VH-VL binders against q9r0b6r508to684. Designs and how they scored, part 1

Scores and structures below are computed, not measured.

Target 1, 177 residues: q9r0b6r508to684
Amino acid sequence: HIRSDFRHGAGGWQIRSMGVSKRPLQWSQSGLLLGLRGGEELSAPKKFLGDQRLSYGQPVILTLQVPPGGSPPPIQLRLEGAGLALSLRPSSLPSPQDTRQPRRVQLQFLLQETSEEAESPLPTFHFQRLLSNLTALSIWTSGQGPGHSGQVLLCEVQLTSAWPQRELAPPASWVET
Below, numbering starts at 1 at the first letter of every chain, in headers, positions and changes, except where a header shows other numbers; Kabat numbers aren't used for antibody chains.
F stands for the ipSAE by ESMFold2-Fast; E and O both for that by ESMFold2, at different seeds; each is averaged over both directions (binder to target, target to binder). V2 = 0.75 x the mean of E and O + 0.25 x the DockQ between their complexes.
[cut] marks letters that were taken out.

## First folded at step 1 (VH-VL)

Design a03 (framework fv_adalimumab_6cr1)
Fold by ESMFold2-Fast, scan of step 1:
Structure a03 (fold): chain C 177 residues (1-177), chain A 121 residues (1-121), chain B 107 residues (1-107)
Amino acid sequence: as target 1 above (177 residues)
Amino acid sequence: EVQLVESGGGLVQPGRSLRLSCAASGFTFSDYAMHWVRQAPGKGLEWVSAISWNSGDIDYADSVEGRFTISRDNAKNSLYLQMNSLRAEDTAVYYCARGFYDWEGSYFDYWGQGTLVTVSS
Amino acid sequence: DIQMTQSPSSLSASVGDRVTITCRASQDISNYLAWYQQKPGKAPKLLIYAASTLQSGVPSRFSGSGSGTDFTLTISSLQPEDVATYYCQKYNSAPLTFGQGTKVEIK
């Protein structure tokens, strides 16, 4: 599996608008601050890109830290490759939790063709081509979340792979760039 | 425990209005899109209307557009359906249902018990 | 609009039988399909979403399969408590259309 856990930095993630870098990320040891404006995307570093066909039908998992009284914003995952693009919605709802405490929430995105609007159907063959050479994997919000959405932290991103790819546990001294 | 409780149903004459309410508890109401789904006696399920977590996105089935208005009050954990110009074919049990915060792509993980609306003279 | 067609409209089977219900979309909906169980006089209950993902608390005898336009719900060993009407529902986009339902009864 491929992961960013943000323990030692932003790990090459960048805020982009229309493909260009726009502004610096706010990082802490607890994660990246999700404060995306209209048209902005949080773009994954190179390690999430390239041939990801082993992730077909597998989830991308986002772990968020939500402040007391806050809620995660509506989040979409955008994939680009081979001149194609596809946006995915979470395959599962965030679990209800006591909002009086800070809480961790996981969102899963199943990597499959045409997870949204009928006007953007993508045949299986084209989706496989997209996954064979990913050029972008981005986190986007479809709108402003309730309350303190700007204080929601992204704590981890995992791109899950089917066997035979094995996730190698990072060394104890691993430092994210 | 997640609970949705509908109220406001009853017998009403054609052309009149009725307002349904749904009281939510056991979850953060403002994190979820909410929906109304109806079922005519002895018939199948029909999606009626959706509202996003912040009321910024609202949609209706073609059969009710222009006559029904969905709304929510997040401070009161309540969902509403204002039904105007009621017709005999609006006779149904109306269910409150919880969806995704992305309202357009919802399946429904929790449902209320339903409230019966009968439109008849 | 995309039409959802279920078959059969009703079936009668014995306890322990394998039961299969089919749902067909008139256009590709990927895996944006959910299955619901509705017992007489009760609200529907979610069984399966994303075509094949079992909702927590639902017995493992229920399973879903399919993608694109053709989907199936299978009950591997029918139990008396499974007497209900079953509905499929598309959710790739609005309108969030349901199939007509399949009534399952025990002989």
Scores: ipSAE 0.005, ipTM 0.483, lowest interface PAE 14.9, mean pLDDT 80

Design a04 (framework fv_adalimumab_6cr1)
Fold by ESMFold2-Fast, scan of step 1:
Structure a04 (fold): chain C 177 residues (1-177), chain A 122 residues (1-122), chain B 107 residues (1-107)
Amino acid sequence: as target 1 above (177 residues)
Amino acid sequence: EVQLVESGGGLVQPGRSLRLSCAASGFTFDDYAMHWVRQAPGKGLEWVSAISYNSGSIDYADSVEGRFTISRDNAKNSLYLQMNSLRAEDTAVYYCAKDIEYYGSGSPFDYWGQGTLVTVSS
Amino acid sequence: DIQMTQSPSSLSASVGDRVTITCRASQGISNYLAWYQQKPGKAPKLLIYGASTLQSGVPSRFSGSGSGTDFTLTISSLQPEDVATYYCQQYDSYPFTFGQGTKVEIK
């Protein structure tokens, strides 16, 4: 499994933009602030890239810390490789939580030839080509809400790999803390 | 009821140091970024410095970088600005201001203190 | 640094008039703009954030509009208590920067 836990810094993650101003990435030992603006993406370091075919059918797991009164923004995962690109939505939404306390939530993005709701899926062959030479893995949102909504911290990103003869137990899920 | 109370201002000679304090109450101080904003007599507002909720990120205006140090003590609900190598152009009312966002990446200021006057003059 | 320019620097209007203040950014800031009101001898008060979102407790006669580089604060029907200096502020990136202020007076 490939992981970023942000305990010792931003771990090579970067904000990238197309046509908008670039801002410093805000880091803390609790995680990265997901304060992405229009046209900005949070881009993964090299350890998440390259041949990721062993991750086919496996989830990318994001662990977020949501403040009181806040909610996770609509997050999408963007994959690029072999001249192809695909955006994925979470495979499931977290269950409703008490908003009066800070809470941890996990979002899972299943790496399959899955389309967005309004888009056709990639053919299996093309998706396998994309995973064979992943050149970008990025997190983006439709934009953050106004200040009163609060911001979320990205606490961990995990890219899960299948092992042909063994499978490691999945990490524990955190929805409240 | 949110309150921010600045203190530590006064008359100081050029080249000397002064430390400002801001006492916060009425909100969970540990959850918000805090800012210092100044205003020279009869002039407009100038953002000076920001510190994140856990002190992990700190930013300064170019005019004060290398001379001023922002810090916070979350156990005491207090924000500080250590001002070294003071210049005449640092003369201003200094405001403590609260970021509007929980764990914010930098946002507008929903609450301000009353301000404390710093006069740098011989 | 992003420069914020306000226009006009001052204006005088009558009670009940529609007042418009403009703010221009030297580069695109999307909707990351706030407006503050400062009365003499007092700290500034947040009126609007996100270019157009009215802060709670602020009278509905205040409104904001714009995106990118051009922004407007409008007071639909000026009241005596609105006499103040108004500032725009960008919060797209550090360092945060303010406009020079617009002084609003009643004739």
Scores: ipSAE 0.006, ipTM 0.552, lowest interface PAE 9.4, mean pLDDT 82

Design a06 (framework fv_adalimumab_6cr1)
Fold by ESMFold2-Fast, scan of step 1:
Structure a06 (fold): chain C 177 residues (1-177), chain A 122 residues (1-122), chain B 107 residues (1-107)
Amino acid sequence: as target 1 above (177 residues)
Amino acid sequence: EVQLVESGGGLVQPGRSLRLSCAASGFTFDDYAMHWVRQAPGKGLEWVSAISWNSGTIDYADSVEGRFTISRDNAKNSLYLQMNSLRAEDTAVYYCAKGSRYFWSGPNFDYWGQGTLVTVSS
Amino acid sequence: DIQMTQSPSSLSASVGDRVTITCRASQSISNYLAWYQQKPGKAPKLLIYAASTLQSGVPSRFSGSGSGTDFTLTISSLQPEDVATYYCQKYYSAPFTFGQGTKVEIK
């Protein structure tokens, strides 16, 4: 598995802006402040990139700390690689919890083709091509303005890898050309 | 005012190399994907290559893959195309084109350079 | 790889005529299609993106439609300044392939 737990800093994550300049990240011992403005993305460091085919069908897991009365913002995960790109929505919703307390919630994003994409769904072959040379993994918020959630913190990001087994041999037709 | 200015074109012998440059101004260069598009005399447009804002994503047309290398220098607001093993069929006007902020949002070329002519002939 | 086919390769029409140019993709590209206008000796100009969204500053007589595999560029009332070659370009994924172009002339 590949992880960022933010214990010692931002860990190479960066804000990418649609505007003319980049903003510095706000970090604390509790995590990264997830206050993205319109057109901004939080971009993963190089350790999440490259050949990630072992993560096919496995989740990317985001752990958030939400303040009392708050809700997780609508988060999407953007993937780019091998000339392909797509956006993923969470495959699981956080369990309902007592909103009077600060709480940790997890969002899971399955790395596989979906029928509910905002963009056209990628066939399995194309999804595997994208994962064979992942060049961007980014967190962004759809349809929200700046400051919508206030004090939501990103505490952990995990890219999950399948346990290698002989039965999980890839299809012979998935060849990069 | 957005401007893209290509340079480096000229007459070159088959099998030789040439490097094209594109100087960008009037926008935050390191926020955008950049592309090279060519057009052979009297023919249509052909997309050649693209590079993302951070050089993390690079792609080529099949016709040039392995021979051409796209690169950028964000500190100098410059885009480059290194062309090796040139062939007669590479003869074209080469355009620098401004892409979108995100590689995957598509080229949507809202600004183009004036083009630089590359002639590959003996 | 996805092939892009334009038709017709050329056409001649009179000022004020409705002109239609078509572009077909060999596989679905959703709405990831742009249209460009190129006048002789000049760089191309973006007219339409996302199949139907008109670029700022482009005259309203230009419109685009379609999704999936079949796309159309329409000029509702042809003007003399519209003499040009028109290109579609898919951008669903790399390579960002252009159609072969349609030359529009006034008769």
Scores: ipSAE 0.005, ipTM 0.485, lowest interface PAE 14.6, mean pLDDT 80

Design a11 (framework fv_adalimumab_6cr1)
Fold by ESMFold2-Fast, scan of step 1:
Structure a11 (fold): chain C 177 residues (1-177), chain A 124 residues (1-124), chain B 107 residues (1-107)
Amino acid sequence: as target 1 above (177 residues)
Amino acid sequence: EVQLVESGGGLVQPGRSLRLSCAASGFTFDDYAMHWVRQAPGKGLEWVSAISWNSGSIDYADSVEGRFTISRDNAKNSLYLQMNSLRAEDTAVYYCAKEVTYESSGYTIYFDYWGQGTLVTVSS
Amino acid sequence: DIQMTQSPSSLSASVGDRVTITCRASQGISNYLAWYQQKPGKAPKLLIYAASTLQSGVPSRFSGSGSGTDFTLTISSLQPEDVATYYCQKYNTAPYTFGQGTKVEIK
């Protein structure tokens, strides 16, 4: 699994936009402030990129801290690779919760091309091609203006990989009797 | 210091295609969104298209949507506009425009440097 | 889409005059408005952004004001080198629409 937990900083994540790409990130020991403005994306560092085919059918998991009275913004993941792009919506939304206290929630995004969560679905071959050389993985919000996500902290991002199968060793010796 | 140099303009017949290029120098090209803005002879400025630093966000004016394609090559510090199905109404000087260097205002979609422009004339 | 309308379309004034140009948005755009100067045969030059902030190197005789829907560019004492067409531009959301321009001439 590939993870960013933001315990020691922004971990190479950057705000990128139609405007200047070097807008500073606001970091604290509790996480990265997810205050995205219109047209901005939070872009993953290189460790999330490259050949990610082992993550096909596996989730990207975002852990957020939401303030009292708040809710997670409508977050999407954008994937780019091999000249292709795909936006994904959460495969599961957190259940409604008491908004009187700060709380942590998880958003799960399945890396599949045929789900109804895909905004611009791709044929399986093209999606595998995209995952074979992922050039961008970004978090963005839709259906909101500036300030709507201003108090939400991103605490962790996990890109899940299928576990490799255990290999069986050949027999150490053979009985010839 | 900052320079944007457009090329590729010329006379073209309606229905044909033309590709414009913009060569950038004097700044870190892959840190900035880039735009195309056009101006018909004797008329005002019209925003045409925008592309973010990594090509992750692209926008078009309604008048060119589906016909024009903006792209960039960050390794070559170059911006492109592929113009297909050209119409007489596309006749204009086309400017390459750079978004401003970081300011604390929150939005930076205004243009501190422009190229000299390249004239595209669509006529039969 | 938000429409940007400038007034007047053209004006003639004498050197030393105070000149005002207005720009109106059909919907609120906060202060996400820029002003440009374009001299004949040249590319536009940024004068003002965030409705009222002067770009570095722009003479102090230029000023901007306004918010929401109504914006003004003022030249406090017109100089011969100010002969140009002036454009406003909204930049809150795409499309990043320009006004139709105001041509400023010397009498």
Scores: ipSAE 0.006, ipTM 0.500, lowest interface PAE 11.3, mean pLDDT 81

Design a12 (framework fv_adalimumab_6cr1)
Fold by ESMFold2-Fast, scan of step 1:
Structure a12 (fold): chain C 177 residues (1-177), chain A 121 residues (1-121), chain B 107 residues (1-107)
Amino acid sequence: as target 1 above (177 residues)
Amino acid sequence: EVQLVESGGGLVQPGRSLRLSCAASGFTFDDYYMHWVRQAPGKGLEWVSAISWNSGSIDYADSVEGRFTISRDNAKNSLYLQMNSLRAEDTAVYYCAKRGYSYGLHPFDYWGQGTLVTVSS
Amino acid sequence: DIQMTQSPSSLSASVGDRVTITCRASQGIDNYLAWYQQKPGKAPKLLIYAASTLQSGVPSRFSGSGSGTDFTLTISSLQPEDVATYYCQQYDSTPYTFGQGTKVEIK
């Protein structure tokens, strides 16, 4: 598994926007302040990139700290690789929670080529090509609710990988010639 | 399918003004950052200016800050560069360039043919 | 500003030769590096982005490598249509900056 827990800083994550300079992240020991402006994305460091085919069908898990009375904004995960791009919506909705207290919310994004709400479904072959050389993994919002801006913290990002399939050799007595 | 066509270049005297236009087609213009990049005769490429899809974010190279103004009209699929107080060193072919659809990772994926601006007495 | 330095400024090679062009950034730019091809009288064309990702429609003889500050463009087997000036560009931060260009000619 590849993970960022933000305990010692932003961990190489950056706010980026097309055509303009990077904006500094606001960090605390509780996490990154997820206050994205129009056109901005929160972009993953190199450890989340490259050959991620072992993560096919596995979730990217975002852990958020939501303030009392607040709600997480609509969040999408954007993947780019091999000249292809795909935006994913959360595959699971957070459990109902008491909004009177600060709360921790997890969003899961399945790394697969189709979902009911996918913007541009890709053929499986193309999605495997995208994952074979992942050049961006970023977090952005498709919309903003009034009053949510700048108060939700990103506490953890985990890219889940399938355990490598172990080829279990048959006992020596059953070895095929 | 994507096309960018610049116009408005020509010969102009130092200290005067010129306005460049770029007509875009074949993509959803109001979803993309647009840029101006210039190239002096026989020289390399120099980024000049950028504007976001909604005009909410604008940036300039130091060499043109305060003299040039980038703007866009999304209803007309058009990008503009208003160039004031022109200097001899502004002589260049000016290219309109589209940012790729990949945020941060896909740079200028399409360019126009360019329009020549010559600043000379 | 991030300075981009290319070497060589020009080269002459034969058809079928392996050609390498190097680009060095004055500070770390991760993989936010692109390569462009410009033929005389034409606009630049994107060849490679994210340091090593080939743009759709670009021949496989072109490849890019590197990260951080040192980057290389390779043409595995030079063809006549590859005669052009090649530019590297960082897009890690504004102002976006280009190398000075490498002119590739055939002997």
Scores: ipSAE 0.006, ipTM 0.501, lowest interface PAE 12.2, mean pLDDT 81

Design o01 (framework fv_oberotatug)
Fold by ESMFold2-Fast, scan of step 1:
Structure o01 (fold): chain C 177 residues (1-177), chain A 122 residues (1-122), chain B 107 residues (1-107)
Amino acid sequence: as target 1 above (177 residues)
Amino acid sequence: EVQLVESGGGLVKPGGSLRLSCAASGFTFSNAWMSWVRQAPGKGLEWVGRIKSKTDGGTTDYAAPVQGRFTISRDDSKNTLYLQMNSLKTEDTAVYYCTTDRYYGSEGFDYWGQGTLVTVSS
Amino acid sequence: DVQMTQSPSSLSASVGDRVTITCRASQSISSYLSWYQQRPGKAPNLLIYAASSLQSGVPSRFSGSGSGTDFTLTISTLQPEDFATYYCQQSYSTPYTFGQGTKVEIK
């Protein structure tokens, strides 16, 4: 599967605004600060893009760290490919837990063309076309206030594949960190 | 631009009641978490309580000194936040500010009203 | 409840001075700390959130640092409009709590 855990930085994730402007992400060892302004999307690096047909029917999993008393903003996952676009809602949020403590929340987004989670359902062949050349995978929030920015940390993003990627031995010049 | 305007302050006797209003404009009020913060004359800032957006449950939280006496409510159709203050004590004398909670309060308070003075004295 | 203690309670400074104000939390609050400026007779305004993030429109001479329990607000080159009272505030847990304030007075 494909994964970003943000242990060593933003890992190529970028904030994009309408009109293609970009601004630096706020990063810590605990994760990315998920503070998106109106019209901004958090865009995935190239390792999440390209031919992702093996991820059809599999989840994209976001792991968030939420402060005590806080809640995550409404999060949507936006997919673009082959001139098509689709926005997905999480399948469900975990049941309410003790909010007096910091907590981890996982949001799952099923990569399927139709479901309660899909905002704009596509015919199956169109969705498979989209996944055959994924050009964007973005995290988007709606309903943000004029000055609101998040202390919710994005700790991990995982894209699950039906068949594990073949791992080749790294060349002698690669440095593992 | 974002604007918060408090009203309803005044002189009240101990044991009395007062309702403060905060008229909001320049943002989508219904999505915002809102707080009340007070400041006694010549003293520091003290958080009073907050109310979540209706989509987040519309629940309220209060600081211990006001728990059971004060009630925060909102009217999203009027873009107005309220603070109902009952069983007022002389210790409640303060300027009361309404605020927008930056990211559900977790990053402090980004917009403040001008404040309204509440004086509790006999 | 998380207690916030500022130091010093007041200081005297001249225009052009470097000013530092510290804030200590009674328990770890990670980076959930904000700094506010209040001029006499005015409402507070947010300067810094998330311990070190500068609020839009705030001059770059203001900076914040720290994590866990110890935090610092720095004004690199004090200006006439900076004579005010400064407050730290934790947003780690409710009830949200403020420091007692630091008054920056003209020397």
Scores: ipSAE 0.006, ipTM 0.499, lowest interface PAE 12.5, mean pLDDT 80

